# VH-VL binders against q8rwq4r167to367, part 24

Target 1, 201 residues: q8rwq4r167to367
Amino acid sequence: LALEDIDGSPSFLEKALQFIEKYGTKIEGILRQSADVEEVERRVQEYEQGKTEFTFDEDPHVVGDCIKHVLRELPSSPVSASCCTALLEAYRIESKEARISSLRSAIAETFPEPNRRLLQRILKMMHTISSHSHENRMNPNAVAACMAPLLLRPLLAGECDLEDDFDGGEDNSAQLLAAANAANNAQAIITVLLEDYGSIF
Key: E = the ipSAE of ESMFold2; O = the ipSAE of ESMFold2 at other seeds; V2 = 0.75 times the mean of E and O plus 0.25 times the DockQ between their complexes.

## First folded at step 14 (VH-VL; framework fv_belrestotug)

Design k01 (at its last look DockQ between E and O 0.57; V2 from the best seeds 0.00; counts 0 for: pae O 4.3 > 2)
Fold by ESMFold2, look of step 14:
Structure k01 (fold): chain C 201 residues (1-201), chain A 123 residues (1-123), chain B 108 residues (1-108)
Amino acid sequence: as target 1 above (201 residues)
Amino acid sequence: QVQLVQSGAEVKKPGASVKVSCKASGYTFTEYWMHWVRQAPGQGLEWMGVIDPSGGLTYYAQKFQGRVTLTRDTSTSTVYMELSSLRSEDTAVYYCAKDWDLEDYFPQYFDYWGQGTTVTVSS
Amino acid sequence: EIVLTQSPGTLSLSPGERATLSCRASQSVSSSYLAWYQQKPGQAPRLLIYDASDRATGIPDRFSGSGSGTDFTLTISRLEPEDFAVYYCQQYGSWPLTFGGGTKVEIK
């Protein structure tokens, strides 16, 4: 499980999420501002070698990038291709009430429980950060922009577009348009999940 | 420090072509899209198209289809914009512009711009 | 293609005054994918606001953006001498990417 080690104790990811929830809320640009790649890699290696706790004096930007590093390195996306399709279908519903209800249903009914737990857990951290936007300047859209590519990888890879899944054409120019639309949709979906977190989960 | 440095001003006759270069530095060239935007004298901004430098894929605004070509050279981190069959109304400043510098998939607004290249088309 | 109409064309104000610039889209710009730029004579545009309301890095708090759907606003709470420039909105909700015609903010 991405949130637990094999003995049931909190994983590196879970500990990093907890750190950001406690120490990241007042940090301007948290989750957006990059840390030094070499420092992030060193911190991951230190954990693997036995430094299993984050201390209060660690740089929140490094810890935030540790979260992103772990998500990028997962063997599969937190949200699978079929789950991304379900979210996209639900998101496209024009009525706000029906859209929220359909997003809730998609998550409750189509996600395997481990994936739902992981998504909900990461969104909880993101929701906490966005709730302090007056201090950290990270509103729901900003947090979604930074995190959606890591959460909805199949959508960005073009594996979920319902209107375009039969194309089969060789129009290489269409690939950039599809990528731009997927990016916009991914951010928009995550933004709604953050703004209506309590109603959806 | 991100920089986009464009080639110098050009004067062309109607019917000719122009090729403007944009050399990028301070970031990983192939990981961000490069856009081209022009501005006629005293006028607003007009998007021309975009190139993904990693594979060379392009998309052009309809107005420029068939006349504009974007290419890149990854070994020099340079994008080229060629506009053919020039007309007097193509007189403008041409800008290259880089996507936002966050490491995510939501880049379609421009935080870094080249200095601009003036192209004048006159008989 | 989404057409952006900015108003007013020119806004004549004094330093210290509040500036309010409008950008209206011909159709809804979903998810508030709208940016604002400042351009001074002889210079490239400078990003101020993205996603309708988020300030770009290094942009002072006196700049704020708001709006959704078809109506968007850039507000400068107290004009400084360096704020007299032309301002453009840009949408990225759909391709082609389009810009508004600009609002020139000039010294009264």
Scores: ipSAE 0.351, ipTM 0.729, lowest interface PAE 3.4, mean pLDDT 87
Fold by ESMFold2 at other seeds, look of step 14:
Structure k01 (fold): chain C 201 residues (1-201), chain A 123 residues (1-123), chain B 108 residues (1-108)
Amino acid sequence: as target 1 above (201 residues)
Amino acid sequence: QVQLVQSGAEVKKPGASVKVSCKASGYTFTEYWMHWVRQAPGQGLEWMGVIDPSGGLTYYAQKFQGRVTLTRDTSTSTVYMELSSLRSEDTAVYYCAKDWDLEDYFPQYFDYWGQGTTVTVSS
Amino acid sequence: EIVLTQSPGTLSLSPGERATLSCRASQSVSSSYLAWYQQKPGQAPRLLIYDASDRATGIPDRFSGSGSGTDFTLTISRLEPEDFAVYYCQQYGSWPLTFGGGTKVEIK
């Protein structure tokens, strides 16, 4: 389970999420600003070798990139292709109230419980950061831009077909359009989930 | 220092073609898409299309389909815009513009513009 | 295609006054994918605001953007002499990318 170790204690990912929620809210550019890749990899290895707690003096940018590293290295996307398709279908509803209801239903009806819990947990951290945008400059759209590629991998890979004009086929013109639409849709979906977090979860 | 330097002004007759170059420097040319935008005298801005320099894939706005061709030369970091069958209403300043702001993952706005190339089409 | 309608066409104001520029979209612009540009004669446009409300690098605090859905606003809290120019909005929520017709801010 991505949020718990075998013994039921909080995983590295859960501890990093808690750290960012506590210490990241006032950090300008948190989740956007990169840390040194080698420092991030070293910190992950230190956890595997027994340094299982984050301390107050650790750099929030390193911890934020640890979260991204773990999500990137998961063997499958936090949101599966079928779940991405369900979110995309719900997102396309024009009415805000109907869209929110459909997003809530899609998550409740199509997500296996572990995947739903993982997504909700990551979005909770992201929502906390975006609620302090006046201090950290990370509004919901900015946080979504940084995180959506890690959460909705199948959508960016073109694996969420709706049998419509978003075809990523062999037509070269269609490939750029599909890529642009996928990028915008991924960020937009996550943005709505953040802006309406309390109504959806 | 990112720079986009375009070729000089052109005067053409109706029915001719024009080819405008845009030389990029200060960044990895193949990692960013390049857009073309034009502005007729006294008018607003109009998006023409985009090229991905890494593979040469293009997309053109419907209005320009069949008349515009975007190409690139990765060895010189240059994008070319060719507009054929010129008409008087094609008189405009033509800009190249870089997307993909490094600070955002999903950039489709233009922080870096070429200086513009004036194309005048008159009989 | 999303059509952007800017109003007013011309805004005549004095230095020190507050300018409010409107951009209305024919369809909702997803995730507030809207930018604002300033353009002076003979120059390329200059990016001011992206994602509806985020200032580009080097843009002073007197420029602010707001809005969502179909209604977007650029505000210049206190006009400086260098702010008299034409302002364009641009959406990037869907292709084709489109621009508004512009608002000229001129000295009264």
Scores: ipSAE 0.313, ipTM 0.714, lowest interface PAE 3.6, mean pLDDT 87
ESMFold2 (binder alone), look of step 14: mean pLDDT 91; pTM 0.932
ESMFold2, look of step 15: ipSAE 0.323; ipTM 0.718
ESMFold2 (binder alone), look of step 15: mean pLDDT 92; pTM 0.934
ESMFold2 at other seeds, look of step 15: ipSAE 0.300; ipTM 0.703

Design k02 (at its last look DockQ between E and O 0.69; V2 from the best seeds 0.00; counts 0 for: pae O 9.6 > 2)
Fold by ESMFold2 at other seeds, look of step 14:
Structure k02 (fold): chain C 201 residues (1-201), chain A 122 residues (1-122), chain B 108 residues (1-108)
Amino acid sequence: as target 1 above (201 residues)
Amino acid sequence: QVQLVQSGAEVKKPGASVKVSCKASGYTFTSYWMHWVRQAPGQGLEWMGVIDPSGGLTYYAQKFQGRVTLTRDTSTSTVYMELSSLRSEDTAVYYCAKDWGLDYFPQYFDYWGQGTTVTVSS
Amino acid sequence: EIVLTQSPGTLSLSPGERATLSCRASQSVSSSYLAWYQQKPGQAPRLLIYDASDRATGIPDRFSGSGSGTDFTLTISRLEPEDFAVYYCQQYGSWPLTFGGGTKVEIK
């Protein structure tokens, strides 16, 4: 489980999520501003070597990038290809009330419970950050843009069945356009999940 | 911390080619698209194209299709822009710009290189 | 291709005055995907506003963006000496990415 170590204690990811929820809400550009990759990797290594707690004076941008690092390195996507397809289908519903209901149902009925819990947990942190957008300048769309590629990896990789043109295309330009469209869809889906978080979860 | 450092100014004759480099540091080079934008003297910004450095896939603005080539060297975290069949109207400052979005998310440009002046004169 | 038309071409104002810059799109810009950049002479552009209305990191509160569809506005509530520059809008709602022609804000 990505949120717990084998003994049931909070994982590195869970501790980093908690840190950002507590110390990241007033940090301008949190989750968006990149930290030094070398520092992020060193911080992860320090945790693996026994520095298991985050202290209040750690750089929130480094901790935010630790979250991204862990999500990027997960052996499987937080949201599987079939789950991405279900979210995309639900998202396309024009009525806001029907769309929210369909998204809720897709998550409840399609997701394996560990994946649903992981997605919900990460979205909780993202929702907390976006709820302080006046201070940190990270509205739901901005938070979704920086996090959606890590959550909906199969959609961006062209591994979801779409009803439109073939994802990934046959030549270089078509592949890049398909990737851009997939990224826009991923951002839009996550934005709705954040804007209506309380109704969906 | 993010830095884009471009190669120095170039003076070329019409019909020649120019190759401008953009060395990236301070972020995961292969996770972000790199754009190229030019600006003729006294004029506005013009988007030329983009490269995904992980696989080398490119997309070019139609105006430059056939004349511009973007390549990258992942071992040095460097993107190259080559513009061929130069004309006097290609005289401009050429910028590389990092896409803000992770992986394949083309949005807006949060970091820019310092610019490379290319002068095309006979 | 979405053409962005900025007006005025030049805006002559004094420090302390309010500046209002317009960017009009030839067709609706999807999801208000519009950014504003500031460019000082001899420098690369700097991101000011993204998603039509959100300030980039480190941008002071006197800069604000608004608008949707085809009409977008950048407002500088009180011009500071460092604000005299050229401003560009850029859309990313559809390919190809395009810039407006720029508005020069200069000292009157």
Scores: ipSAE 0.010, ipTM 0.588, lowest interface PAE 9.6, mean pLDDT 86
Fold by ESMFold2, look of step 14:
Structure k02 (fold): chain C 201 residues (1-201), chain A 122 residues (1-122), chain B 108 residues (1-108)
Amino acid sequence: as target 1 above (201 residues)
Amino acid sequence: QVQLVQSGAEVKKPGASVKVSCKASGYTFTSYWMHWVRQAPGQGLEWMGVIDPSGGLTYYAQKFQGRVTLTRDTSTSTVYMELSSLRSEDTAVYYCAKDWGLDYFPQYFDYWGQGTTVTVSS
Amino acid sequence: EIVLTQSPGTLSLSPGERATLSCRASQSVSSSYLAWYQQKPGQAPRLLIYDASDRATGIPDRFSGSGSGTDFTLTISRLEPEDFAVYYCQQYGSWPLTFGGGTKVEIK
């Protein structure tokens, strides 16, 4: 449902992804540079009120933040907790070739089809942007940094089944450090998926 | 336009405390961590700690543990750094710096405040 | 804690020359987690390079970064008058975040 409205037409999210793929490739800092939050909310409201198409002259930074807004507001994570666990386990494999193979298998075998389609669709846009990094300054690692927290929410929330060998008290410093480590892992996983996109999907 | 505007210079005696403010504008304040970095005269940069402004969670460098407190006010988009039990060695320029990453990611600083000079002398 | 050691401490060069600045880490830092900053007297630091080799927005292409593991470099291919400043590396591969001691690039 995230990519299609009930009538089968492209959703707001799908249209925004298409816009970024078409008009965002030459925009320096695309997906990284923040737009004005009021402008982003206004654009979402305009779509809800009948401005159903993006035009070529719209600000790509606003459209990029519309994508992030929609992903953040999804009622469930694009990647479930068990799927995040599977990706993390596959990512920890030291051999590059074995790691890529395991990531491909985890996605093919663990993900429900709707979640796999959503992840692959968003990664397609991200791969397109990162393939133009000499123009837009957004290599795979930079794009992953912007998007991984929105895709792998259970990993950042500590909802994976893997035990952390740093298990300790519930103080504020431990929580913030755990969040930072989870974010680094999320970025690293998505970076590999982008760098080896053709091999994985 | 992203801006970080810090409070003015302070002169303090040893044993006192200082509270420096950093007002953010031009971005969603609660979506990005805020770091504090200091620089003693003629010296390099020293990371002090970080606050997540959405919930107020903090992490402090060990050297400052127990003396530094970071807080924020989301209604004014302002972070505060308080350093207690001041010594002459705490004489420095104190910077706030915005984390580039969204939601704990990554940890380099794309925007810096103008700096606040704190002088500790008897 | 990762200690970053910058060398040389001071680099005395003329405009038009190439500057090469070194940053060595006490333990491995992935290339994705190292940044470079420029600081002029009386000013806050300015981000030049992130993820070891990627230029920040608006940074001229005469600035380039490279390296991986424990060894990183910043290169200014042709010094301009405005490039005489102090340069710092910073790692974000592990907590606590740390900076190098700086390299001052000054006019010979």
Scores: ipSAE 0.026, ipTM 0.630, lowest interface PAE 7.7, mean pLDDT 86
ESMFold2 (binder alone), look of step 14: mean pLDDT 92; pTM 0.938

Design k03 (at its last look DockQ between E and O 0.58; V2 from the best seeds 0.00; counts 0 for: pae E 4.6 > 2)
Fold by ESMFold2 at other seeds, look of step 14:
Structure k03 (fold): chain C 201 residues (1-201), chain A 122 residues (1-122), chain B 108 residues (1-108)
Amino acid sequence: as target 1 above (201 residues)
Amino acid sequence: QVQLVQSGAEVKKPGASVKVSCKASGYTFTEYWMHWVRQAPGQGLEWMGVIDPSGGLTYYAQKFQGRVTLTRDTSTSTVYMELSSLRSEDTAVYYCAKDWDLDYFPQYFDYWGQGTTVTVSS
Amino acid sequence: EIVLTQSPGTLSLSPGERATLSCRASQSVDSSYLAWYQQKPGQAPRLLIYDASDRATGIPDRFSGSGSGTDFTLTISRLEPEDFAVYYCQQYGNWPLTFGGGTKVEIK
């Protein structure tokens, strides 16, 4: 649904993902560098009016920000709180082979099928970008830093079981520290999913 | 065009306070954290703390806890750093620095203010 | 807190030589959350490298970062006259954020 319109044709999000996979691989700072705010607002308005087609001459940074806009505005997080908890538990396994196996199992067993499909599709685009890092300067860590907050929103919100800590969230300074730790965890989880994409999906 | 413009140099006596401003332009002010870093003459860099401009939440390095206060004014896209009970050891250049792309990570600094020299002497 | 120890304190080299700067952390820096900065006298620091090995926008290819865990290296493959400056590492794997003490690269 997020990736297809009712008639079965690719949605705006799917078309934007395809655009980035085709035209974003050689763009320095793609997904990280923000586009001109006025141009993004105009393009979002065109999307809201039903214009979902991207042409080859569109600015890839604008298209990237359109993807982020769509993900930010989804009514529910691409990864739910319970799914974030499962990923965090699996990520913290120290053995690489066991970690990959646990991540694969968590996704297969915990995620509702639509959420799994959406996550896998977004990660496919991200994996494609990170595979061209020598040209675009966006390795798995860099792409994950830009996208993980949009994919793992409940983790950043402190809604996962493993994010509870002593005194975390009782005062203003504890809230920023907890946010910084959650951000680092979110980036690290997505980085592993990208580095081992073929084994996990 | 991202730019951080800080207020001018200050000369203060021990025991006084100083308030340094950092005006941001060229990006969405509330989406990125702002850090403060100081550098004593001939010395290295020292992180002082951070503010999230969207809600005004702060975190301060232990050394400055109780003496530093970070605030912001979203209508002018400006962050303020106030350091109280000044000592001669607080003589330094004070920098504001913008976090990258996202308001709570990553925590390295792609843009820095020009620096504000604060001199504490009697 | 994570203490970053840079070595050497001063590196005296000629233009055209390779510079190798070390940054050692007192504990592992998760997911290579380490950055490098260049600072010239009277100027603010300039970001060179983030995530241990990724060059910031506009940074020449002669700058490269490497390392993981506790040991990180900044390499300048061929020093240019403008590269004589002080270099700092910074970790962001744990709060408080900390900087190394700096390595001054000076002309011999």
Scores: ipSAE 0.281, ipTM 0.684, lowest interface PAE 4.3, mean pLDDT 86
Fold by ESMFold2, look of step 14:
Structure k03 (fold): chain C 201 residues (1-201), chain A 122 residues (1-122), chain B 108 residues (1-108)
Amino acid sequence: as target 1 above (201 residues)
Amino acid sequence: QVQLVQSGAEVKKPGASVKVSCKASGYTFTEYWMHWVRQAPGQGLEWMGVIDPSGGLTYYAQKFQGRVTLTRDTSTSTVYMELSSLRSEDTAVYYCAKDWDLDYFPQYFDYWGQGTTVTVSS
Amino acid sequence: EIVLTQSPGTLSLSPGERATLSCRASQSVDSSYLAWYQQKPGQAPRLLIYDASDRATGIPDRFSGSGSGTDFTLTISRLEPEDFAVYYCQQYGNWPLTFGGGTKVEIK
């Protein structure tokens, strides 16, 4: 239950997302600038020891890194390997309008509800931040670059089934090319989901 | 502070090989790919290839396939570029370059070595 | 291989003027994976812009990038004396990574 505790109340992740939506919109470089690693670790420890609420005076960069920490530590990716494959297949469509329609269909028809809900919730926070890019300098592409590796882990790990991609055992030099393409694809997919958030969800 | 320090200028005859070093400091060497780019006198920039220092995997631009070899020594945080069968057209400044973002593999370069001039002449 | 064609080859301007540099790709550069560099004689390139429009750390706001697909532009709103240099675009949408031929911005 990534967004809620057993009793149905908001989880640490959900509270951190809400904090960033409320207090992060005017913070230059939010989600991109890292906080002090020791401070992030300490704040995570405080959560584990019972401090589950954020106060208005907490550093938004620390809270942003707490979000990244929680996503990194999830036992499975927010988007599963099969869901990553569906998104990548939809993204390969050249026409912008057809691509958006296919992405919407892939999410609506392929994603289990928990995965769809989690992705949509995280993207909502990201969309809110990118909507204030004039103040925080974080346009959709910048936010996607920071977050895509955490959302589409199977794609970056080469675990997605793509019929025309390089085989991992085919050529040693092909492994680096595949990694570079996966990274570019991950950022590009998330960017489109942010830019057309209202049309897709 | 990130630094990439390259070995000094080289003068070589046609047919020889050259090996240029690039010593990295100020970051975790094995977490970033290292690229090599050259620039012939009065000309633009040309990408040669890339090495992942963690495992030593490499990829070379087709133009250099078979002539360039990238290696690394993780104990000294150093990448080596060897170019064989040198021709006068290989006269250039050779750069190593890296990226700073741990969470993504961007393929643009925020830090460059100072460059190593290789001159190939009889 | 994506070929990047920069124009003009040389741009002769005075300090205070606006410079507009063009980079055209032979194929679409997906998700605007395009960077701009500044290079002065005897120096390594300096990253100015990445992802077509995002300024690198420490780059003054007079530098801006725009464009998508095959057409990209670097704009320097008011040239300073230190801006007279050669500028290169670079794509990273696919390998091999390629650079444009450069645009030299020189004092008129």
Scores: ipSAE 0.268, ipTM 0.703, lowest interface PAE 4.6, mean pLDDT 87
ESMFold2 (binder alone), look of step 14: mean pLDDT 92; pTM 0.934

Design k04 (at its last look DockQ between E and O 0.51; V2 from the best seeds 0.00; counts 0 for: pae O 6.4 > 2)
Fold by ESMFold2 at other seeds, look of step 14:
Structure k04 (fold): chain C 201 residues (1-201), chain A 122 residues (1-122), chain B 108 residues (1-108)
Amino acid sequence: as target 1 above (201 residues)
Amino acid sequence: QVQLVQSGAEVKKPGASVKVSCKASGYTFTEYWMHWVRQAPGQGLEWMGVIDPSGGLTYYAQKFQGRVTLTRDTSTSTVYMELSSLRSEDTAVYYCAKDWDLDYFLQYFDYWGQGTTVTVSS
Amino acid sequence: EIVLTQSPGTLSLSPGERATLSCRASQSVSSSYLAWYQQKPGQAPRLLIYDASDRATGIPDRFSGSGSGTDFTLTISRLEPEDFAVYYCQQYGSWPLTFGGGTKVEIK
């Protein structure tokens, strides 16, 4: 359980999400601006040695990078390849109302409950940050850009089966273009989930 | 602090090549893509291409395909732009620019090098 | 390829006046992925606005961006002496990345 330790208490990830929701809303560039790399490495080591509690005086940029570290190191993506395919198909619907309805249905019908709960929890933090964009400069697009690669890893890796997703990397220029398109799609999907969070969840 | 420091001005003759360096510091070099943009005297900005420093993959604007080569040296956190078969119309200021987004490339440029003037004349 | 057409080419105004700069795209710019830059002679461009309407770090609130689809606007509500420069729009909704031709804001 990514959000709970084995004893049912809040995990390191859940505590970091709570910290960002409370202390990150007024921090310019939160989730996008990198913290001091040595400080992040130290904090990750402390977490690995059992220090899972965040104190109010910690740098929110360090905590944000800790969230990214945990998500990157998960043994499987928060959104599986089949779930990424479902989201991409739903996202490509041109009508806004139909797109939102299809995204809601894809999440409700395709996602295993643990994955849906994890995605919803992370998006809740992201939605909180993006709702303070005039203070922190992190609109839904910016937050999505920072987080989508960690949430939709199979889409970025070219593991989704949608026929027109991308070609899977044929040469150097085609590979970079495919990576750019995948990144753009991932960001766009997450942006819609944030902009219409209340309608989707 | 993020810095992009470019090599100094170059004067070249038509038909020669130029290689401009861009040394990055203050961030994790391999996590952000590096773009090159040029500006001829009195003209606007023109995107030339992009390199992913982690793997060295590149994409070039069609106008420069076949004449521009982007490379990098991860041990020195440096990107190189080489433009071959120079003509007088290649006289310009050449900029390297870092995107803002971790793990992405289709973005705006929050940090720019100071620019390198390349003059192509007889 | 998305062509960005900026207008006017030159905008001659006095300090204290309002400047309105237009950037029009040849096709819709996905998700309003449009940035504005300021450039002074001998300097690299400076990011002002991203995602059509969001100010970059340290940019004064007299700079604002608006628009969507194919029509985008940069507004400088009250020109200061340091605002006389060339302004460029740039789209990042699709490759290749493209810039507008620029609008020079000069002192009348």
Scores: ipSAE 0.068, ipTM 0.631, lowest interface PAE 6.4, mean pLDDT 86
Fold by ESMFold2, look of step 14:
Structure k04 (fold): chain C 201 residues (1-201), chain A 122 residues (1-122), chain B 108 residues (1-108)
Amino acid sequence: as target 1 above (201 residues)
Amino acid sequence: QVQLVQSGAEVKKPGASVKVSCKASGYTFTEYWMHWVRQAPGQGLEWMGVIDPSGGLTYYAQKFQGRVTLTRDTSTSTVYMELSSLRSEDTAVYYCAKDWDLDYFLQYFDYWGQGTTVTVSS
Amino acid sequence: EIVLTQSPGTLSLSPGERATLSCRASQSVSSSYLAWYQQKPGQAPRLLIYDASDRATGIPDRFSGSGSGTDFTLTISRLEPEDFAVYYCQQYGSWPLTFGGGTKVEIK
């Protein structure tokens, strides 16, 4: 339901995604450049008070941060811990063709449909942005870096690590390595999903 | 606008320690990791380690474990690299380098300090 | 740890010629996390290419990168006098971060 209100009309999130797909493609640093958090919260409140459409003159960076705000505020991760584990297992397959096939299978056959719809919808916007990287400087890796922490929260929190990847004890070096590895894995998974979007979805 | 300004050249004897500073400006200091890379005369680049300035967590390349210490002072936006038990092979130019992105897994370096020459001679 | 092997060690060419520099990884570099740097004497390295093929801001279009997996290439389509320098590749697909040994592009 994250994409639709109770009456079936497009949600705030869906409208913001549509705005970015239409007006964000030529904006340098879109999805990476931050807007003021108070401005983003004010825009969300304006929507609740009756400004229910985005207009062409709105700042795309504010709208992009509205998307991030909504994703952060979801009561559960867009991709659950078990789904993150499935994606990580599929991603670690070394053969490119087998990896793409396994990712497609994990998404199509393991994800609950609401999670699959939400992930696919957000990735569609991200794919559109990354397809215009010559204008906006946001290649698939850059878009994935900005969005993966919001999509794969359990992976970043260490809730879906495979047995042989655990960080341990109170070693500061091991803790920082584990955080970097989790972030790299999250971004790399999303990058593959973007680069092979048509084959996976 | 982004600038990394390092402390001046140093001459040290074997067995001593050296502490090199790197002052950052033009960006939010605590949002990006800072790396250290060295280059011996006539040789290539060698990654030494990294510090997350927000919490002070560090990771060091195995070669430097036990000899290198990275610290930071968030009030002055400065990182420090200390290398102990110096030997002649530690003669090199030492660089601080800022990573590209806020989320620390795009770890290529768009801004470098000017380099600090450390000479270890008996 | 991923070892990067650059070849050739030295490339002696004249202005106007095409330079092709190779960087090979000991294992696959995930998502083409490979950068190229230029370094001139007495200067810090300068970022040229990131993500294997994307030019950094302000880098002329005569510089291009390509490759994936274990095999990466930097191409300078038409050497200018200012391009005679040492070039390094760097991987960021896994820790520890590693650099190649460098390719010196020198004037014939």
Scores: ipSAE 0.101, ipTM 0.652, lowest interface PAE 6.0, mean pLDDT 86
ESMFold2 (binder alone), look of step 14: mean pLDDT 92; pTM 0.938

